# Designs tried in a protein design chat: VHH binders against q96fz2. Part 138

Target 1, 269 residues: q96fz2
Amino acid sequence: CGRTSCHLPRDVLTRACAYQDRRGQQRLPEWRDPDKYCPSYNKSPQSNSPVLLSRLHFEKDADSSERIIAPMRWGLVPSWFKESDPSKLQFNTTNCRSDTVMEKRSFKVPLGKGRRCVVLADGFYEWQRCQGTNQRQPYFIYFPQIKTEKSGSIGAADSPENWEKVWDNWRLLTMAGIFDCWEPPEGGDVLYSYTIITVDSCKGLSDIHHRMPAILDGEEAVSKWLDFGEVSTQEALKLIHPTENITFHAVSSVVNNSRNNTPECLAPV

## First folded at step 8 (VHH)

Design C59 (framework vhh_etentamig_d1)
Fold by ESMFold2-Fast, scan of step 8:
Structure C59 (fold): chain B 269 residues (1-269), chain A 124 residues (1-124)
Amino acid sequence: as target 1 above (269 residues)
Amino acid sequence: EVQLLESGGGLVQPGGSLRLSCAASGFTFSSYAMSWVRQAPGKGPEWVSGISGSGGYTYYADSVKGRFTISRDNSKNTLYLQMNSLRAEDTAVYYCAKDQGEFTYGWRDYFDYRGQGTLVTVSS
């Protein structure tokens, strides 16, 4: 996973993240750096994307089931990185393979510190290689959405105008991530950055691409992944597996250029 | 341009009280956690207290817990520190600090911005 859409306005995104803490109290996540949130239909590595993480990462003795939402840089910069410029990191940390996560120092160390996050998106993009050509067909991949009276049936929608109405009650894609905190050697703000864990694609996506992000399907999985105060690394990693609860449709080549940031990027073709 | 302007410092006797204010401008005040940090001559900076952007969460250093109260008025873009039962050891320059995010955890090496400071002297 190397391209996503996360275009909801901040208030809509926040409401889409409503949750229950351990005590059953209904909550909205509290923002860190909300003015750094930049909605886009076409997010690439090195841009910021919103993630959920446990409040216990920021406040001593906080309830580890309470959630913060914060923009983080896509592309994990390890805490041990010694150069002044994160772009000089020679390793690509956009994704982290589930099968080698405990073998790589860049990921094993933050996992040991409980630095698990949930990466939020409308959905993600993948490019299918077409037989007999070097051309690739892009697809937008997302959770199945429920029908509402306002949005109608998503499966029946076939125009961009119909798609605009579905965002009112959109179920965000929730991907398992690992984050780290990097302190610039010469001073400055601590950089929070993340990687998306990847797994083998499910049967439904195997014709599009051989890998997929580790998707946390439902609030129980999301809560257990985030709650590093109560859920060990070993138990959390049991949540990392392919899911069949996913859908997709073909989109136009407009999405190929990461500079294009319009609704046409995810509209059905 | 981010600006933080502290006021309210001065000379006070042991056991007395002072209220510090910090006027903030150049950013969305309610979106950021704010802290008070102090520095005595010849000492490193010491984080004193912090408050979340909403004001719903407050945190205090053990040395000031029960004596100091942090608060904010987001309608006026102003941060406050009410200091009661002042001791000679509270003598320091007090700085208003903008955190890098919504929450504060304690002393942070990397505040986004720190003001010019206001001197508090506790002496008879």
Scores: ipSAE 0.000, ipTM 0.125, lowest interface PAE 16.3, mean pLDDT 83

Design C6 (framework vhh_etentamig_d1)
Fold by ESMFold2-Fast, scan of step 8:
Structure C6 (fold): chain B 269 residues (1-269), chain A 124 residues (1-124)
Amino acid sequence: as target 1 above (269 residues)
Amino acid sequence: EVQLLESGGGLVQPGGSLRLSCAASGFTFSSYAMSWVRQAPGKGPEWVSGISGSGGNTYYADSVKGRFTISRDNSKNTLYLQMNSLRAEDTAVYYCAKDQGEYSYGWEDYFDYRGQGTLVTVSS
């Protein structure tokens, strides 16, 4: 997983993340650095994406079930990284394979500190290799959405106006992530950065790509992944597995160029 | 264990050509797809080109299609990028990247290592 869409305006995104804390109270996540959130239809590594994480990471005695939403850099920069420029990191931390997460120091250390987050997106993109040609077919992959009589199902026949209505009640994709905090050696603001955990693709996606992000399907899974105060690393890792509760549709090649950021990136062809 | 060493960068005038090489070691080279990724000063990384383990399939970003050619010599564990008709906007550090055994799309997809890079400057 190396390309996502997360285009919702900040207020719509915040409402889409409504949740219940441990006491059953309805809450909205509280923002950190909201001005760093940049909506986009075509998010690549090194850009910022919104993530959910436990309030306990920021406040010593906070209820670990309460949530913060914060923009973080995609591409985990380990806390031990010694150079002044994060782009000088020679290994790719865009994804963390579930099968080696406990073997790689870059991921094992922050995971041991409870630095689990939930990465938010409208959905993600993958490119299917087409046999017999050198062409690749991009697909937009997302949670099944609740259908309505007028809209709620994205298809080639839907008008742009119908798509605007779909986003008001869109179920955000919730992916398991690990983050770390890096202090620049010469001083400056702490950099928060994350990686998305990956697993083998489910049967439904195997014809598109052999790997998929570890998706946390439903509030129980999201809550357990985030709550590092009550849920151990070993217990949380049981949530990391492929899911079949996913859908997709083909999109145009306009999405191929990561600099292209328009609604056409996720429009069905 | 995995090592990737790029070479062949330098200063070239617009319209010129350069050939980049990447010497790979520490893994079975022919079993893995390889990519070239570049990063221009002050900008994010951009995937440039990819090649399957056998060399049978090649892929290019629209910005370089028709001008750049990716190739590999599995007997020498070496990846190449032939760059023709170079433009000022091709100025960047070029990185060689190893995939996880299958090729996906884009710089970000499943690369588990990249080299130190080689600087290409296109200027008059």
Scores: ipSAE 0.016, ipTM 0.328, lowest interface PAE 5.8, mean pLDDT 85

Design C60 (framework vhh_etentamig_d1)
Fold by ESMFold2-Fast, scan of step 8:
Structure C60 (fold): chain B 269 residues (1-269), chain A 124 residues (1-124)
Amino acid sequence: as target 1 above (269 residues)
Amino acid sequence: EVQLLESGGGLVQPGGSLRLSCAASGFTFSSYAMSWVRQAPGKGPEWVSGITGYGGSRYYADSVKGRFTISRDNSKNTLYLQMNSLRAEDTAVYYCAKDHGEYSYGWSDYFDYRGQGTLVTVSS
């Protein structure tokens, strides 16, 4: 997973993240650095994306089940990185393989500190290799959506007006992430950055790509992944596995250029 | 740029108390977990205690639980270690250590040793 869409306006995104804390209290996540949120249909590594994380990461004696939403840089910069420019990091930390996460110091260290987050997106993009050619077919991959009280595939939507209405109650994709905090050696703001954990592709996606992000399907999984105050690393890692509860449709090559940021990027073709 | 200046060490008798201070500068103090690490003569470094950036969570090595209290005053950029019921085994140079991020769980490999250290001697 190297490209996502997260285009909802901040207020719509916030409402889409409504949740219950440990006491059953209905809440909205509290924003950190809201002005750094940039909606886009075409988000690439090194850009900022919104993530959910436990309030306990930021506040003394906070209830670990309460959530913060914050923009973070996609591409984990380890806390121990010594250079002044994060772009000089020589290894790719856009994704983290689930099978080696406890073996790689860049991921094991923040995971040991409870630095788990949930990466939010409308969905993600993957490029299918076409047999006998060098061309690739892009697909937009997302949770099944409920439209007017029944499961209607967004991939069957034909008109712009139908697309506009599906965003009102869109179910955001919730991907398991690990984040870290890096202080520039020359001073300045702490950089928060994340990686997306990846797993083997499910049967439904195997014809598109051999890997997929670790998707946290439902509020129970999301809550357990975020709650580092009550859920150990070992217990949280049991949530990391492929899911079949996804759908997709082919999109145009407009999405190929990460500079293109229009609804056409995710529209069905 | 980062500076950590420890103070408060000295000679004390077994059963006595000392309060260590660490004055921090050159970084946003409240954004970082801080720890105390000690090194006894002829031994390797031992993590003693850690505190998160806002002071919400505190952690202690089993050897000091119930005797030492870590605290911080973010308005003064100062870290403290209150040491009670001191034992001969507590004799060491105590270092103020800045973690690389907001949380610390007692692993010395995660610390940035920027302090000069303060000597604590527990002896009759």
Scores: ipSAE 0.000, ipTM 0.130, lowest interface PAE 17.8, mean pLDDT 83

Design C61 (framework vhh_etentamig_d1)
Fold by ESMFold2-Fast, scan of step 8:
Structure C61 (fold): chain B 269 residues (1-269), chain A 124 residues (1-124)
Amino acid sequence: as target 1 above (269 residues)
Amino acid sequence: EVQLLESGGGLVQPGGSLRLSCAASGFTFSSYAMSWVRQAPGKGPEWVSGISGSGGSKYYADSVKGRFTISRDNSKNTLYLQMNSLRAEDTAVYYCAKDRGSYSYGWSGYFDYRGQGTLVTVSS
């Protein structure tokens, strides 16, 4: 997973993240650094994306089931990185393989500190290699959406007026992530950055790509992944596996250029 | 060496005002969010107010909203808390606290360092 869409305005995104704390109270996540959130239909590594994480990471006496939403850099910069420019990191940390996460120091250390997050997206893009040519077919991959008269669906949205209905009740894709905090050697702002855990593709995606993000399907899985105060690393890692509860459709090559940021990027072709 | 030095506390009557200051050194002041935390006699610490590194975002506990104003002067490495309409229940030692590494424009509410405090007594 190397490209996502996360285009919802901040208020719509916040409402889409409504959740219940341990006491069963319905809540909205509290924003940290909301001005760093940049909605886009075409987000690439090194850009910021919104993630959910436990409030306990920020407040030492907080209920670990309460959630913060914060923009973080996509591409984990380990706390031990010694260069001044994080873009100079020699390792690609956009994704972290589930099978080696406990063996790689860059991921094992923050995971041991409970630095688990849920990466939010409308969906993600993958490029299918077409046999017999060097052409790739992009697909937009996302949770199945509950159809209502108000919400509609992407496949049925054929005009700008109908597209507003698609997003009102959109179920955000929730991907398991690990984050870390890097302090620049010369001082300055601490950088929060994340990686997306990847697993083998499910049967339904195997013809598109051989890997997929570890998707946390439903609030139970999301809550357990985030709650590092009550859920151990060992227990949390049991949530990391392929899921069949996804859907997709082919999209235009417009998405290929990461600078294109329009609804056409995820529209069915 | 991080140093936080609070001043400005004292005895004041209910309804009065005080301005607290915190002189910071040993780190890039403008890069970190700062907070005021208080501890009343016989009670645990209570977070009062926070301000982002740039000063653009300000946060207040419900108990002080509308009465207290947090501000900072990054050119002087100084944090301030203007306290108006003081009440007996505001009596506490007030601590300057450095956030543990939020973005300069953001506030995390989790603190690396705390100063020695300045006593505020609100009594008739």
Scores: ipSAE 0.000, ipTM 0.124, lowest interface PAE 17.6, mean pLDDT 83

Design C62 (framework vhh_etentamig_d1)
Fold by ESMFold2-Fast, scan of step 8:
Structure C62 (fold): chain B 269 residues (1-269), chain A 124 residues (1-124)
Amino acid sequence: as target 1 above (269 residues)
Amino acid sequence: EVQLLESGGGLVQPGGSLRLSCAASGFTFSSYAMSWVRQAPGKGPEWVSGISGSGGSRYYADSVKGRFTISRDNSKNTLYLQMNSLRAEDTAVYYCAKDLGTYTYGWQPYFDYRGQGTLVTVSS
């Protein structure tokens, strides 16, 4: 998974993340660095994306079931990285394979510290290789959406006005991530960065791509992944598996250029 | 100060109809989802229906689908619930609720304010 859409305005995104803490109290996640959130239909690695993480990462005495929402850099910079420029990291940490996560130091160390996060998106993009040509067909992949009398799925929208209505009740994609904290050697602000855990694609996506992000389907899975105070690393990793509860549609080549940031990026062709 | 004032409740026979209204003030009405919640005698509150700020999306509890219609008039800061084919089990106090909304797991109500309620009694 190397491209996502996360375009909702901050207040809509915040309401989409409403949750219940361990005591059953209804809450909205508290923002950290909200001004760093940049909505986009076309987010690439090295850009910031919103993630959910436990409040306990920031406050020693916090209830580990309480949630923070924060923009983090996509592309995990390990805490041990010694160069001054994170973009000079010589290996790709955009994704982390579930089968080797406990073997690679870059991921094993932050995971051991409980640095689990949930990466938020409208959905993600994948490029299907077309046999007989060098061209690829992009697809937008997202949770099945609940239909209302006035709104259908993205594929059912027949005008721009109907497209705008589908976002009022959009169920965000919730992907399992690992984050780390890097302190620049020469001083400066701590950099929070994340990687998305990947698994083998489910049967429904196998014709599009052979890998998919590890999707946390439902509130119980999201809560257990985030709650590093009560849920061990071994227990949390049992949540990491392919998911069939996913849908998709083909989109135009407009999305190919990461500089294009318009609704056309995810519109059905 | 947020204020929500429900009206339109009353006594109706099974199969009858009622239209509930909720007058809202003290906040930017069109910026918030709104819900109807009911509480039957001796029971806990039950979410009935929700509508997005624009009015473009509407959701209903399975118990009222096809019988109730939620709507809003943002120019008048008013929420409505048209109730048709009423049944004895629809008897409850109906509350208008300002709804912060949840979209992560479908339409889940998240109320930060609720009105005083209006009583609906369905009895022969």
Scores: ipSAE 0.000, ipTM 0.263, lowest interface PAE 12.5, mean pLDDT 85

Design C63 (framework vhh_etentamig_d1)
Fold by ESMFold2-Fast, scan of step 8:
Structure C63 (fold): chain B 269 residues (1-269), chain A 123 residues (1-123)
Amino acid sequence: as target 1 above (269 residues)
Amino acid sequence: EVQLLESGGGLVQPGGSLRLSCAASGFTFSSYAMSWVRQAPGKGPEWVSGISGSGGSRYYADSVKGRFTISRDNSKNTLYLQMNSLRAEDTAVYYCAKGSGKYSYGWDAFDYRGQGTLVTVSS
C-alpha cells in the first residue's frame, strides 16, 4: 500500500469517525494539530495522513478507550534515528510486513510500547501488472458502501457527478498502523510518523496485487487495536489478517502522478 | 442474514409527534444493543439514541433528550422511537442500527440494512 485517498473536509471526516467508548457512550475523536490535516485524492509516502490513536498516549490517567485523531507523517521514523533529516533514512518504512513485524527493530520497539494507530483513508490505490505491456492498470480499493436514498446511488455511480453525492455518507477505510515518536537531535517538535501493516492479499484482490493493508473491519476490531491499555500486543496481533470485505474499480492513469489531486483520480472508468 | 426494516416516518408539523418502528430479523434480537441514527440532507450521520439488549439502559443525544424515547419489544423483535415536540432540525432519514453486543451501542459508519424512514418536519 503506497498511495491513498483521504479527501474529506475535516468536519465530515470527524463525523465519519464517530465511535463508542468502553461505557457505551457515543463520541467523536478529539483533534490534535488539526491545521496539519491536508485532504487529498492522491496521498503518497512522506505526506501527512489522519490516524486514530488512544488518548492514553497523551494523558497518563486517560481512559484508554477514548480516541484522538491526529495527522502523522507516512513513513515511520524510528525513535533511535540519529540524522537531522528524516528523508535520509536508508530504508523504506511505508509498510510493515505482518510476518516480520516482531523481528524488525524499527517496528518491534514501538509496538512493544503500545504505539498502535488506525490509519484513515477513503480507500487505497494499487497498480495491476498487464502481461505483454509495460503499462499498469490502477484500481481504487475501498470498503463496500451502503446504498441509501440520501447518500446517492453507489451501484449506479459511473461518473464524477454521481460519485460526489456519496461522500457525505462514505465509510472510511480503517487500516492497522504502528507509529513512533522521533525527537530531532537539533531540537524542535517531536515528529509522529506511522507505517501501514501489510498482509497477503485476499482472494478477491489477488489478481490486482499480491499484498494488501491489514484492514480492521468494524468497531470491535478498531477499538481492540487502539486500546493498548487493556489489549496486549499478542492479542492485538490476532486482528492482523487478510479481509474479503473489500471492493474496487479501475481508475484512469491520472492517479499515477502523485501531484494530481482531483476527483478524477478515483472516478470509475 | 441480518435484516432491519424501518417504518413510521412521514410529514408532520413542528410540535407534532411520530413513532418509528424497526422490525429486526436474522439474529438473536435480545442479545444486541440497538441504536437510532439519522442523516439530514447534506449532513453526515448523527447518532440519536441507544438501548441495551434487555432495555434496561437507554441513552440519548443532547439534541433530543426530553423529547425522544427509545424502547424495544424483544418478544416481537421490534425497536421503537417515540418522537415528541418535533422541530424542523429533526428532518432526516432515520436508520435502525444493530450494535456489536448486548451493551455495545456503537455503530460502524453506514452499516444499516434499509433505506431508512424519512421524517419531514414542515409547516
Scores: ipSAE 0.000, ipTM 0.093, lowest interface PAE 22.4, mean pLDDT 83

Design C64 (framework vhh_etentamig_d1)
Fold by ESMFold2-Fast, scan of step 8:
Structure C64 (fold): chain B 269 residues (1-269), chain A 124 residues (1-124)
Amino acid sequence: as target 1 above (269 residues)
Amino acid sequence: EVQLLESGGGLVQPGGSLRLSCAASGFTFSSYAMSWVRQAPGKGPEWVSGISGSGGSTYYADSVKGRFTISRDNSKNTLYLQMNSLRAEDTAVYYCARDYGSFSYGWNSWFDPRGQGTLVTVSS
């Protein structure tokens, strides 16, 4: 996973993240650095994306089930990185393979500190290899969506006018991530950055791409991944597996250029 | 870049009260948890109190719980510490500090007390 859409206005995004804490109290996540959130239909590595993480990461006596929402840089910069420019990191940390996460120092160390986050997106993009050509077909991949009323779902066959209305109650894609905190050696603000954990693709996506992000399907999985105060690393890793609860449709080549940031990027073709 | 300026200290009698202020600049104040840290003469620094970026959550060392109240005004980039029922043991230079993480011990790499501090003396 190397491209996402996360275009909802901040207030709509915040409401889409409504949750219950351990005591059953309804809450909205508290924002950190809300001004760093930049909605986009076409987010690439090194841009900021909103993530959920436990409030306990910021406050020692916080209930670990309470959530913060914060923009973080996509592309994990390890806490031990000693150069002044994060772009000089030799390794690509955009994604982290689930099968080697405990073997790679860049991911093992923050994971051991409970630095788990949930990466939020409208959905993600993947490019399918077409036989006999170098052309790739892009697809927008997302959770199945319910139409405004309780009946039916929205899909590729629905009109463009129906797609404009769907965002009011869009179910955000929730991907398992690991984050780290890096202090610039010459001073300045702490950099929070993340990686998305990847797994083998499910049967439904196998014809599009061989890998997929580790998707946390439902509030129980999201809560357990975030709650590093109650859920150990070993228990949390049991949540990391492919899911079949996804849908997709083909999109135009407009999305190929990461500078294009319009609804055409995710519109069905 | 980051600047913190403490004020409000002074000499008080045991049982008295003081209100400390910290003016912050050079960073997005509301995006950081803030702490008060004190250093008594001849001793190392001691964390006193912390507050979340929004001000919704507050935390206190056992030695000051029930006597001190931390608060912030994000519109003025200012942190406060209301100190009541002061004791001789509260005598220290008080620093405000930006927290580079959480208050959880083992996660914090450093508090950043870039100010001069403000002296609180509880005597006689």
Scores: ipSAE 0.000, ipTM 0.122, lowest interface PAE 18.6, mean pLDDT 82

Design C65 (framework vhh_etentamig_d1)
Fold by ESMFold2-Fast, scan of step 8:
Structure C65 (fold): chain B 269 residues (1-269), chain A 124 residues (1-124)
Amino acid sequence: as target 1 above (269 residues)
Amino acid sequence: EVQLLESGGGLVQPGGSLRLSCAASGFTFSSYAMSWVRQAPGKGPEWVSGISGSGGSRYYADSVKGRFTISRDNSKNTLYLQMNSLRAEDTAVYYCAKSPGHYTFGWEGYMDVRGQGTLVTVSS
């Protein structure tokens, strides 16, 4: 997973993240650095995306089940990185393989600090190799959506003209991430950056691509992944596996160029 | 500022029991996961057990599972390790360790601070 859509306006995104704390109280996540959130239909590595993380990362005595939402840089910069410019990191940290996460210092250390986050997206894009040609077919991949009287589907069964209504009750994709905090050696603001954990693709996606992000399907999985105060790294890693609860449709080549940022990027072709 | 002081070690016969204590100060004890780590003579450190800040989650190394029980009293800023059915292989210096805000990662344990330790000798 190297391209996502996360286009909802900040207030709509916040409401889509409504949750219950461990006492059953309904809550909205509290924002950090909301001005750094940039909605886009076509987000690439090094851009910022919103993530959920436990309030306990920021407040010493906070309830670890309470959530913060914050924009973080896609592409984890390890806390030990000594250069002044994060873009000079000489290896790709856009994704983190589930099978080697405990072997790689860049990921093992932040996991040891409980630095787990949930990466939010409308969905993600993958490019299917076409037999006998260099052409690749892009697909938009997302959670199955509930079809209602007022909410349309962006799938083949529904008219694209009605899809503005589909966002009213859109179920955001929730991907397991690891983040780290990097303090510039010459001083400046702490950089928060993340990587998306990847697993082998499920049967439903195997014809599109051989890998998929580790998707946390439902509030129980999301809560356990975020709650580093009550859930150990070992227990949290049991949540990291392929999921079949996913859907997709083909999209046009407009999405191929990461500078294109329009609804056409995810519209069914 | 952070201080951890272990106590309760001593000489015990195989099959015996000991209860270790760790008095913590200089931080909000209930906000941090705590671990017990041991180091046998001439060997590297081995993570033994860990407990979340609230005490709701507890984990053990396979070598001690079923014999040791970790607990904490947040009102007294104290961590405990109840050790039953002790074996000669349990002989080690036992250290109390503070996590950076969570329990630990896996069996390796991640520790940012540890105490001076308490010696447990299991011998006939």
Scores: ipSAE 0.000, ipTM 0.168, lowest interface PAE 15.3, mean pLDDT 83

Design C66 (framework vhh_etentamig_d1)
Fold by ESMFold2-Fast, scan of step 8:
Structure C66 (fold): chain B 269 residues (1-269), chain A 124 residues (1-124)
Amino acid sequence: as target 1 above (269 residues)
Amino acid sequence: EVQLLESGGGLVQPGGSLRLSCAASGFTFSSYAMSWVRQAPGKGPEWVSGISGSGGSTYYADSVKGRFTISRDNSKNTLYLQMNSLRAEDTAVYYCAKDTGRWSYGLKDYFDYRGQGTLVTVSS
């Protein structure tokens, strides 16, 4: 997973993240750094994406079931990184393999501190390799949508009115992430950055790509992954596995260039 | 203890300019983001502008974008707000605020470490 879409306006995104805390109170997540949220149909590593994390990370004695939503840099910068420029990190931390997460210091240390987050997206993109050629077919991969599955496809929105209706009730993709906090050696703002945990592809996705993000399917899984105050690292890792509850469609090569940021990036072809 | 001392306010005619300063002490200034927030008579507080600890990133409310410029001098532990093309609706007490590490839609977090403020009056 190296490319996503997260284009919803801030208010629509916030409502899509409505949840219930441990005491049964209906809530919307509270924003941190909302001005850093940049909606895009084509998000690449090093850009900021919105994530959910427990309020307890920011407030001593906070209810660990309450949620913050914050933009974080995609590409985990470990807390021990000594250079002044995060772009000089010698290894790729865009993704973290589930099978070696407890063996890699960059991921094991923040995971041990409870630094679990849920990465939000409309969906993600993968490029299918064609046998005997260097051509690749991009696909947009997302949760089955109750409105699009019952009321027509995403590509059936042939007017501005119908296109708005597609997104009003969109079920956001919720991917398991690990984040860390890096303090620049020369001073400055603490950098929050994340990695997406990856697993082997499910049967339904195996013809497109051999790996997939660890998707947290449903509010129970999301709540347990975020709640580091009540759910241990060992118990949380049991949530990390492939899911079959996923759908996809082929998209045009417009998405290949990360500078292209239009609805055409995810439209069916 | 954290101390923030604002200065530079005063009376100015519409279209005029003022530069506000905030002298900070009691913490490692370069390690914290800083903000300007204002409170007009009879109104609640309004976040105006923010700047990262290094000064590499700046943020502005839509009401002031293009007219105000936030800056900092970490060697002098001083925050600045250059205000141009001032309007009557900019009349307010302006407060320097240390970022608590929580940026949200609520402005209450910015007032835990605010100074005493400096009054800006824009009138003909």
Scores: ipSAE 0.000, ipTM 0.115, lowest interface PAE 17.9, mean pLDDT 82

